# VH-VL binders against q5slc1, part 26

Target 1, 112 residues: q5slc1
Amino acid sequence: MGALRGRWAEEEALRFLLGKGYRLLWRNRRTPFGEVDLFMEKDGVYVVVEVKQRASARFGAPLEAITPGKVRRLLQSARFLLGRDDLPVRLEAVLVHGTPKDFRLEHLVLEL
Key: E = the ipSAE of ESMFold2; O = the ipSAE of ESMFold2 at other seeds; V2 = 0.75 times the mean of E and O plus 0.25 times the DockQ between their complexes.

## First folded at step 11 (VH-VL; framework fv_recibokibart)

Design w3 (at its last fold request DockQ between E and O 0.81; V2 from the best seeds 0.71)
Fold by ESMFold2 at other seeds, look of step 12:
Structure w3 (fold): chain C 112 residues (1-112), chain A 121 residues (1-121), chain B 108 residues (1-108)
Amino acid sequence: as target 1 above (112 residues)
Amino acid sequence: QVQLVQSGAEVKKPGASVKVSCKASGYTFTDYWMHWAKQAPGQGLEWIGEIYPNSGDTYYAQKFQGRVTMTRDTSISTAYMELSRLRSDDTAVYYCARDSKTIFGDWFDPWGQGTLVTVSS
Amino acid sequence: QIVLTQSPGTLSLSPGERATLSCRASQSVSSSYLAWYQQKPGQAPRLWIYDASDRATGIPDRFSGSGSGTDFTLTISRLEPEDFATYYCQQYDSSPWTFGQGTKLEIK
C-alpha cells in the first residue's frame, strides 16, 4: 500500500522467486528490444522472467506457448544486458492470477 | 474463418434489461476467453468484462459490477451479456471480442459486428 | 487501473504524408503489453498491432508500432486513402484492460 512505484504483481513474483533461491540482477531494465521485468540468476543460469497479471481465475488452465516474436525480443534483451551470448540463459514466466487481496502464482519455464 | 455474429439491435426503456448474444464459429469456443466492450455514440471503447466459456468463470469491470451478467451455452458456441437496470447512458454499441490464447497476450481478434442498444424514456 | 491517453485527438493529413499517433500510459506497460486497433465508421474495431510492434496478419508494412514503458507510437510511413480511420490503443499489462480514447485520422 505504501509502495505505488510499480506493478503489484511483479512485487509478488519477485518475493516468490527470491524465496526459491533466485538472485535479482536487474528489474524493469529497458533495452533496444523491449523492457525486461526481472533479470535473475539461479544455479549459474541467467533467467529472464516475465510477469503477467490477470484478475480472472486462470490458474492451471492450458495456455498456448509464447509467441516467436516475444521469444526473440526477450533473448535479444538478455544478450544485450549480458554483453555476450555464450552464457546459459533461460526464459520463465510468473503468472499472477487474481487481485492484490486474492491471488495465486503459477511459475513456468518457457521453451527457447 | 473465425467469426463472431451478434444479435440484432434492441430498444429498451429505462429500468429494463437487455441480453445480447454472440455466436462463435471457426474455432474451439471453449478454448478462448470472450470479452465484451461498450462504445457510446461518438465515443471510444470501454471494457465491460470477460467470460471463459469452458468453465463459465467471469470477471467484470467495477463500473458494471452488479448490473452485468455474462453467460454462455457451449452446445451452440454462444456467449451472452445481460445488462440490467438500464439507464439512458447505457445507449451504445456493445461488442463481443475473442481473446488471444497466449501466455502474455490479451489482445482482441476478432470482434463481433456490434449490437446497438438504445435506452430511451 | 492504467489510463491510456492518445494524442492528438484528431490528426488531419493528406494521402502520401507520414502519420505519427501517440499513446501514453499512466504507468509503465511492461514487456510492451499493448495493441492497436483500426475502426472505420459503422464497423467493428480490427486488430492492427499487438505486443507493441507486431503487425496482425495482412496489415501492410507501412504501419509500424514502437515504444516501451509509458510511451508508444503507431507510425504510418505513407498514408493511403484507406488508412483514414480512428485508431485505438489497448493495454493488457494489468486488469482491468483499458483502451485509449482514440485518434481520428482524417483527410485534410
Scores: ipSAE 0.684, ipTM 0.898, lowest interface PAE 1.4, mean pLDDT 90
Fold by ESMFold2, look of step 14:
Structure w3 (fold): chain C 112 residues (1-112), chain A 121 residues (1-121), chain B 108 residues (1-108)
Amino acid sequence: as target 1 above (112 residues)
Amino acid sequence: QVQLVQSGAEVKKPGASVKVSCKASGYTFTDYWMHWAKQAPGQGLEWIGEIYPNSGDTYYAQKFQGRVTMTRDTSISTAYMELSRLRSDDTAVYYCARDSKTIFGDWFDPWGQGTLVTVSS
Amino acid sequence: QIVLTQSPGTLSLSPGERATLSCRASQSVSSSYLAWYQQKPGQAPRLWIYDASDRATGIPDRFSGSGSGTDFTLTISRLEPEDFATYYCQQYDSSPWTFGQGTKLEIK
């Protein structure tokens, strides 16, 4: 299970989102379509949150695209976890720039 | 056509430095991070570090800290990797490779053709 | 840093056979942040698979990638002569980026 080693960046992202009033439903959940980092809920909307860490100082760089394949797999995973496909689902990213001793967070809502 | 063309093979003595170039074409050089990797003869790949050509920002693997310097010249779309205080175990093919331009991805495509650096006494 | 261990080190098979190449991570690689590269002698590596299962442009569909967490697999359903090469996995979940040591797929 995820108990052997957790991603430090994911833990920081989770703390940040909990502080913003998000509620955690599942963490590091495997599905036939891939793994979901954080599956959460905010204001009645289900949210798939993907966490990406880079040690280089990429904070404030122009927004880069998400691949269509990854969008599809994240949405399919959300539907699998919910057991239905008729509920609103939002995709979000938490970008963690830096190292455990010196990092910054960037929180993005990804348009579908 | 996206292409990375590296400088030619080098033969160096221990203690010297080498500077390998990587000329980019077919894309906007400043939009993509550039990476460097090492492959010793008969061995696998080892990541050395990265540079963002737009800003010149770099990040190096700990094993290469203090000996590697990555730079670029945006006017000629060229990245450079310099390795100093060469040892015999620095004998390897050195590759440049372009990062993906995606929010979550850091796969490498394309790669340069490689530059053989031979360190011998 | 994440260590990637590939197995087997060498895989000897004939054209027409099915190949299975494994890549195991020392810690979970979340969201399938894993790529595969093919390399032939004297050539640069080439991107083959990204995000664990997506084929790069022009890669034949006999190649498939799968896996999550710590265990990832590259499968070739029916080997062609041009498929005999060394394959490397690479993770991009946690800096620094790392590669597996490679699996050499050789003709028997």
Scores: ipSAE 0.740, ipTM 0.909, lowest interface PAE 1.1, mean pLDDT 91
ESMFold2, look of step 11: ipSAE 0.669; ipTM 0.897
ESMFold2 (binder alone), look of step 11: mean pLDDT 92; pTM 0.933
ESMFold2 at other seeds, look of step 11: ipSAE 0.635; ipTM 0.886
ESMFold2, look of step 12: ipSAE 0.680; ipTM 0.897
ESMFold2 (binder alone), look of step 12: mean pLDDT 92; pTM 0.922
ESMFold2, look of step 13: ipSAE 0.713; ipTM 0.906
ESMFold2 (binder alone), look of step 13: mean pLDDT 92; pTM 0.930
ESMFold2 at other seeds, look of step 13: ipSAE 0.683; ipTM 0.897
ESMFold2 (binder alone), look of step 14: mean pLDDT 92; pTM 0.934
ESMFold2 at other seeds, look of step 14: ipSAE 0.616; ipTM 0.883
ESMFold2, fold request of step 15: ipSAE 0.656, 0.684, 0.679; ipTM 0.888, 0.894, 0.898
ESMFold2 (binder alone), fold request of step 15: mean pLDDT 93, 93, 92; pTM 0.939, 0.938, 0.938
ESMFold2 at other seeds, fold request of step 15: ipSAE 0.655, 0.618, 0.680; ipTM 0.893, 0.884, 0.895

Design w4 (at its last look DockQ between E and O 0.66; V2 from the best seeds 0.00; counts 0 for: pae E 3.9 > 2)
Fold by ESMFold2, look of step 11:
Structure w4 (fold): chain C 112 residues (1-112), chain A 121 residues (1-121), chain B 108 residues (1-108)
Amino acid sequence: as target 1 above (112 residues)
Amino acid sequence: QVQLVQSGAEVKKPGASVKVSCKASGYTFTDYWMHWAKQAPGQGLEWIGEINPNSGDTYYAQKFQGRVTMTRDTSISTAYMELSRLRSDDTAVYYCARDSPTIFGDWFDPWGQGTLVTVSS
Amino acid sequence: QIVLTQSPGTLSLSPGERATLSCRASQSVSSNYLAWYQQKPGQAPRLWIYDASDRATGIPDRFSGSGSGTDFTLTISRLEPEDFATYYCQQYDSSPWTFGQGTKLEIK
């Protein structure tokens, strides 16, 4: 009942991915391994999408690797939500740079 | 080795300005955002803002907007933070810190040694 | 902005004991975007834990981070003399980045 979590960047990321033909299965789903921002499907592959907002634009930063610990936790969350570990799963990120009135998106497929 | 070395301590009067420098070495200065934080005596840490050393773009915490200016000189790999219209509650240690380079990371590593700014009437 | 509240403010323990430091967020910190720093008097903060549970390079495995959402914990399984310091949590889920006020871990 308290204050709603105002996450404009997640809404913009969702709109962007829906426009690219992704299907939303679930959002903001908590698991024992963390919260999954967007759990989606595209072309028969389940996709865990993480959304990160920054006030500044950081497009094309050369050192944007995801940590192995983060990869592991996202994959564990996907397996938990699916209830099995034999389905194709992809990790993706949507980086939202700026403010609600002036933003840019960067969409990345993360290597496992 | 990656290192941030800050300018020495400053003593200022209320109403003056101070400019703290932060010289980077051991990495490509323009590849990493630089952040600044304040720690008043006996208090915790407070984020002031950030600068992209490549573009010069800045973003400041609302509390400091209008009084803080962050700049850099890429030819000497040095970031600067200037705080104007100083008042007694600006007495603090000011740190520069490098943004950690991960897709989701915005933790700080390493930190400069800190610069004590004392505002005394 | 996200406010981080650490508890206790001061924790007095002896070497060999287990320490538990709490960091509570005013709103959910998604995807465990939380770090911990150690600071000793007269020194700069040092990165200790990132992504809520991953130790920075060279940090002893007696330190563990855990938690999600609004509740995060730093645990030291068996205190060593060098562990007595102030610890800060920091969130990087939403700008502006914010820090907790710190927990001072002092020798009894």
Scores: ipSAE 0.242, ipTM 0.762, lowest interface PAE 3.9, mean pLDDT 86
Fold by ESMFold2 at other seeds, look of step 11:
Structure w4 (fold): chain C 112 residues (1-112), chain A 121 residues (1-121), chain B 108 residues (1-108)
Amino acid sequence: as target 1 above (112 residues)
Amino acid sequence: QVQLVQSGAEVKKPGASVKVSCKASGYTFTDYWMHWAKQAPGQGLEWIGEINPNSGDTYYAQKFQGRVTMTRDTSISTAYMELSRLRSDDTAVYYCARDSPTIFGDWFDPWGQGTLVTVSS
Amino acid sequence: QIVLTQSPGTLSLSPGERATLSCRASQSVSSNYLAWYQQKPGQAPRLWIYDASDRATGIPDRFSGSGSGTDFTLTISRLEPEDFATYYCQQYDSSPWTFGQGTKLEIK
């Protein structure tokens, strides 16, 4: 690879979402507001998908949330990439629990 | 008032085991993963593993697999890390640290004060 | 595993100066899953920055984090005497979570 290397968890997340009928528009796009892992489209809605690898192959954390700052940056990044702010955008996550040899995926729609 | 208070310093011989405790206060113990890290004298930090204090599920870095055991007692809000078959390069300060409460996080805040484990002949 | 290399190892500066601390990752750290910690001698690390650029509660705005991909920086715009310490970066993109070896910021 060049200076930037792909993530195994991101590859698995992408494969999973493509199998669910999502269409990939961009990946690993940098914006003034942060980096977007996967920028996708499903049924006429643009989707920002953030991918996080978790160490345990077991699902679940004791307490889970998304920070308001992270939500804001993801939405700002989507609007930057689209060049407009009047289109519907959905935020989603794919949590990849475990290692390349033993992992599970958890697909979430994020509430803002 | 969120605090993690660790057990005191230990001096051990090679081949022995050590069990470090980490008592949590000021928050709901079972709501956050607990992590453990190692810092050898004058050196940087190394992640050892994590425990879910509610379920007891653990994950260990490969380097420590087979020698580390993490447990907890929810009735006293205390996490434990036991390291067996000690050797000289296990001499270090060991920290417990509370995980972040977000689906995208694995940063640590707060940390315990650290427990010095010295392995000497 | 992702190796984090910090530079310089030691940075000698005076109060009032600007400090720039670098953290380079051996592979891309996506979505800026990177934190910074401050540690003073005899003390535990303290969270300083998370998600590459977000300051932890109570951290002064003279501290800023930036970067993406493999290159990240911690900048202190105007050094105060209390800022002289060792700083560590940490990634949480791919397990095992790893730390850089630290940059010691010392008074000149």
Scores: ipSAE 0.659, ipTM 0.887, lowest interface PAE 1.5, mean pLDDT 89
ESMFold2 (binder alone), look of step 11: mean pLDDT 92; pTM 0.932

Design w5 (at its last look DockQ between E and O 0.71; V2 from the best seeds 0.00; counts 0 for: pae E 2.6 > 2)
Fold by ESMFold2 at other seeds, look of step 11:
Structure w5 (fold): chain C 112 residues (1-112), chain A 121 residues (1-121), chain B 108 residues (1-108)
Amino acid sequence: as target 1 above (112 residues)
Amino acid sequence: QVQLVQSGAEVKKPGASVKVSCKASGYTFTDYWMHWAKQAPGQGLEWIGEINPNSGDTYYAQKFQGRVTMTRDTSISTAYMELSRLRSDDTAVYYCARDSPEIFGDWFDPWGQGTLVTVSS
Amino acid sequence: QIVLTQSPGTLSLSPGERATLSCRASQSVSSSYLAWYQQKPGQAPRLWIYDASDRATGIPDRFSGSGSGTDFTLTISRLEPEDFATYYCQQYDSSPWTFGQGTKLEIK
């Protein structure tokens, strides 16, 4: 496949979110604070979406949290991409469990 | 203090099996995935697989699929890795390591002290 | 699988010098899913840096991590005697998790 640049899980996450009425602004945008997988908009709110793939099934997984450092970097990246600090921003995750032939998605709103 | 304490060194013959234990303390054992890694003499680190100590679910690197079995006993906060049909290139230090608590993280902290497995005739 | 290639294999420097260790990925590692470990002979690896740039608890600020995409670095601004060890990078963007082959930082 001539389109294999990276992450199949990110493609599936994008299709899933588009189907939920999200609008894509950017993807795979690098900033001084890290890479933003999907930068989207939903209902007037800008959404940074981080996509994490694991081959293992993690439904009902042990403790899961987002580090303060990761939160900070994602928010800083959003502000960098917007060029301003006064717009509403939300952090979300799409966890992709499994393989391209057999996967499940988990969609989370991340607490700030 | 979070600790992972592994079983002692083992000397095995080719074709045998070895079962390494990893006892966790200082945290809730079932809250964190446990990983295992191999370090052959003078070489780098190689990921073997992982176990969810809560559910018992496992996932193994393809290289070890069919020869490795990971289990745990939650009553004593202990994870196990068994490697079968041993051959000379299985001689290595085997480490257990705790996964991070973070949703996007799969870095390892802490590591067990390592268990040397020597396979010789 | 994502292959991590570290360079140089061995870095010979003196205390007080600046060290730069490179880790290159065979494909993009998204959102800085990269960690660094320090290992001394006869010891287990120790988490040093996670998320490309975050120092683990107790790691001195002379250590800094940076990079994105396929290129990552670990920098030690002024080497101390205790810093001479082997350093490994590790990615956790795409399963299976993989490590670089290591850079041995040794006294010149």
Scores: ipSAE 0.498, ipTM 0.854, lowest interface PAE 2.0, mean pLDDT 88
Fold by ESMFold2, look of step 11:
Structure w5 (fold): chain C 112 residues (1-112), chain A 121 residues (1-121), chain B 108 residues (1-108)
Amino acid sequence: as target 1 above (112 residues)
Amino acid sequence: QVQLVQSGAEVKKPGASVKVSCKASGYTFTDYWMHWAKQAPGQGLEWIGEINPNSGDTYYAQKFQGRVTMTRDTSISTAYMELSRLRSDDTAVYYCARDSPEIFGDWFDPWGQGTLVTVSS
Amino acid sequence: QIVLTQSPGTLSLSPGERATLSCRASQSVSSSYLAWYQQKPGQAPRLWIYDASDRATGIPDRFSGSGSGTDFTLTISRLEPEDFATYYCQQYDSSPWTFGQGTKLEIK
């Protein structure tokens, strides 16, 4: 069961990642630094996954970046959720292109 | 300085079309999505749609599907929005706005100054 | 579509007072994909807050955004004369992007 009153794209992203062998630890968790969409684990590595829905396939946009501010907030949230700051954390994104009836997924590792 | 400058006010008859322009300056036009929004007199804001200025791909809110066309000319860093089969409730200020530079962001900064379209008679 | 409902529609206060503006979403906006805009008559909207709580460049710290899930607020700790305007919330969690209908903050 996904988030109540929830985001359709996040549900599809979660299903996709579970199918790729990721394990869900926390979902939609509040922290002093923001809310984390999916906090997961794969092969002993902790992963913060942010989900972004886009209306159309966004092929051809030459620059999509994550700001240092967003990176900082995601890492601070991960440390808060883990209760420690000595563990490696990977940042990932799932971009959900389209509508609930017709969508595709793009899975990215975010460079820090 | 990043700036969006829109074409001037328009007065149109019901059934006509209008095409609003949005000239971008101070940044690389093709790096940022462009959005359009409507604000009827005394009312709030309504998202119309978006265009990828690099590819030309568009997506329109369902309410405007079939009557709106968004285009761009990358050689002059200008986006366009055309609204056809105008009716009296299309009277509004129309804004262009630049998408955020972030993979997760779709907040709008900056906005154009707005273009008043009046549909009368 | 996610419907954003702002309350109150009009808020009448005096300079120096605290203002609290509400934005309620019809479904969860779980990653705080919510922005606030200020608009004065005859002007374009201006970005004020993004990601629910991050102030845009140059926005005074008397403005704070908070909330998660379906309930979000914009708070102005001590109103200045220049703060009287209409404020809109906007979500960018699920397309189509939608705005609240606005709260007009007017001088009492």
Scores: ipSAE 0.409, ipTM 0.827, lowest interface PAE 2.6, mean pLDDT 87
ESMFold2 (binder alone), look of step 11: mean pLDDT 94; pTM 0.951

Design w6 (at its last look DockQ between E and O 0.62; V2 from the best seeds 0.00; counts 0 for: pae O 2.7 > 2)
Fold by ESMFold2, look of step 11:
Structure w6 (fold): chain C 112 residues (1-112), chain A 121 residues (1-121), chain B 108 residues (1-108)
Amino acid sequence: as target 1 above (112 residues)
Amino acid sequence: QVQLVQSGAEVKKPGASVKVSCKASGYTFTDYWMHWAKQAPGQGLEWIGEINPNSGDTYYAQKFQGRVTMTRDTSISTAYMELSRLRSDDTAVYYCARDSPTIFGDWFDPWGQGTLVTVSS
Amino acid sequence: QIVLTQSPGTLSLSPGERATLSCRASQSVSRSYLAWYQQKPGQAPRLWIYDASDRATGIPDRFSGSGSGTDFTLTISRLEPEDFATYYCQQYDSSPWTFGQGTKLEIK
């Protein structure tokens, strides 16, 4: 397991998605529109993956909404990184609940 | 009209405890985590901890572990923060604040009006 | 834990001027996980900016947030009298959540 410096939850999210057959293209890329945690590909679709860690578990329908501003910034970042706007893009999240020694993952699809 | 209304100011002696209440209205109390923060006179904000009002699960900042207890009563939509073994540097305004409704957001909105706790001999 | 350091501690300006408030993190913070609060004396903090750049409801467009990584700014393009207050940044990238120590924006 990697060092805890930086975002340990991002390492766990990446391992999880690689195990599900996702391919990593870029990581921690800054764009004019924001930072992309993981930019990946699965079955011909480009995937922007955001990783969020909390010490506590947070599940619930009202709390699963993503703000329109964040959706816009993630899509703009994907188009920037690809250099084109005609490719299929999906938004996903990996929520990491807990600590490095005791955590659970929740994987969500956030596409429009 | 989401609102958090806190209990009134308190004056305590060193070594005592204090329990501050925070009554929520205008939303479903159990759907949102509640946070508590400290602001000493003329100073900035310091996070104390959080409680899940549905489960009762809590997480405290290391500085406060062992002295703070957060609870809630879901029947009256009220959260509580109790601080024990008070000392003079616990004199502060204590705020409750509701967590964000989004899956990525953990900003605080709204805040309670604050409760002044004064610890003096 | 992530330490947020705000600068300057006090910023003395006149109405009509531009203000730039800085928040520096001890390690990288995704811009989606940074907020700003305004607080006036005797009042609770109020959410001002979330996700580094998104204004809370009712916040004037003269306020803009920007930055990424370790460096974030809050800019007020043309100060109004009501803008003089203390501003705090807060990160929610990694538990525990932490605040900067504040920048007091005061009338020169």
Scores: ipSAE 0.379, ipTM 0.799, lowest interface PAE 2.6, mean pLDDT 87
Fold by ESMFold2 at other seeds, look of step 11:
Structure w6 (fold): chain C 112 residues (1-112), chain A 121 residues (1-121), chain B 108 residues (1-108)
Amino acid sequence: as target 1 above (112 residues)
Amino acid sequence: QVQLVQSGAEVKKPGASVKVSCKASGYTFTDYWMHWAKQAPGQGLEWIGEINPNSGDTYYAQKFQGRVTMTRDTSISTAYMELSRLRSDDTAVYYCARDSPTIFGDWFDPWGQGTLVTVSS
Amino acid sequence: QIVLTQSPGTLSLSPGERATLSCRASQSVSRSYLAWYQQKPGQAPRLWIYDASDRATGIPDRFSGSGSGTDFTLTISRLEPEDFATYYCQQYDSSPWTFGQGTKLEIK
């Protein structure tokens, strides 16, 4: 099976965010609430980043585009990794459209 | 309410083509990818491919490359799947299914009722 | 592509019993991008569970999904007569989207 194919998208997402001034704290961290792809920091705000590879962009408002259960689990994971629940946390997505040779990134800030 | 209604059962000879339709209602047809899946008698489900009904872009499973064509007509909210050079192992129920409306999801809800295609010599 | 292998192939139980259905992936589905469908003979599949553990609208709370990585489980705490059907898992972590071969849950 192509076990490494999905990692290229995560690597491209990471490179993109580092180039935007994000700082990487952890990646691929397991918590009781799920796995966090990228856990980052930007301007004093902690950021949970989910990476999804897909052929096309998805349209609609970011909050309406994410299920309440997913929001809850990502926030719970952030609190677990930080060891506290009083710090500013933001949820973001990087959608990677296409293949390793021909791809486009879409970066979304998800409203809580 | 959201509904997908497929065309009726078909009987085809080996070597022929079949074109199955899937009419959507109760939602904005162009906002959601449409998928097609195959279920051979007594077997599980197999993903065939997907179409973005807005752009017409398609992606097919490798097994079906060269034999499947997915199209749509946005004026009547209808998706189509054509399978060519039919052979006996193409006998199956074919389903259309709508992609989920979420940023991370690609589960299928709802599904069409299915179209039985029988390839008989 | 990610291959999903379900076990057992057939599970014979009585109403009131607990059912456990397994779905194993050939590579990690670490973001819980896994759904479960119920299908009865002559009917289309119906969405049951999404994101590994979230019930679709109207699905009874006796159904629960769990798991991560390569190992996923659908559990029915107390079987009702209407629960006897075939269940499929489906991954949406990477294209192409794939299904398990199904577990038939039948009345003993």
Scores: ipSAE 0.373, ipTM 0.807, lowest interface PAE 2.7, mean pLDDT 87
ESMFold2 (binder alone), look of step 11: mean pLDDT 93; pTM 0.939

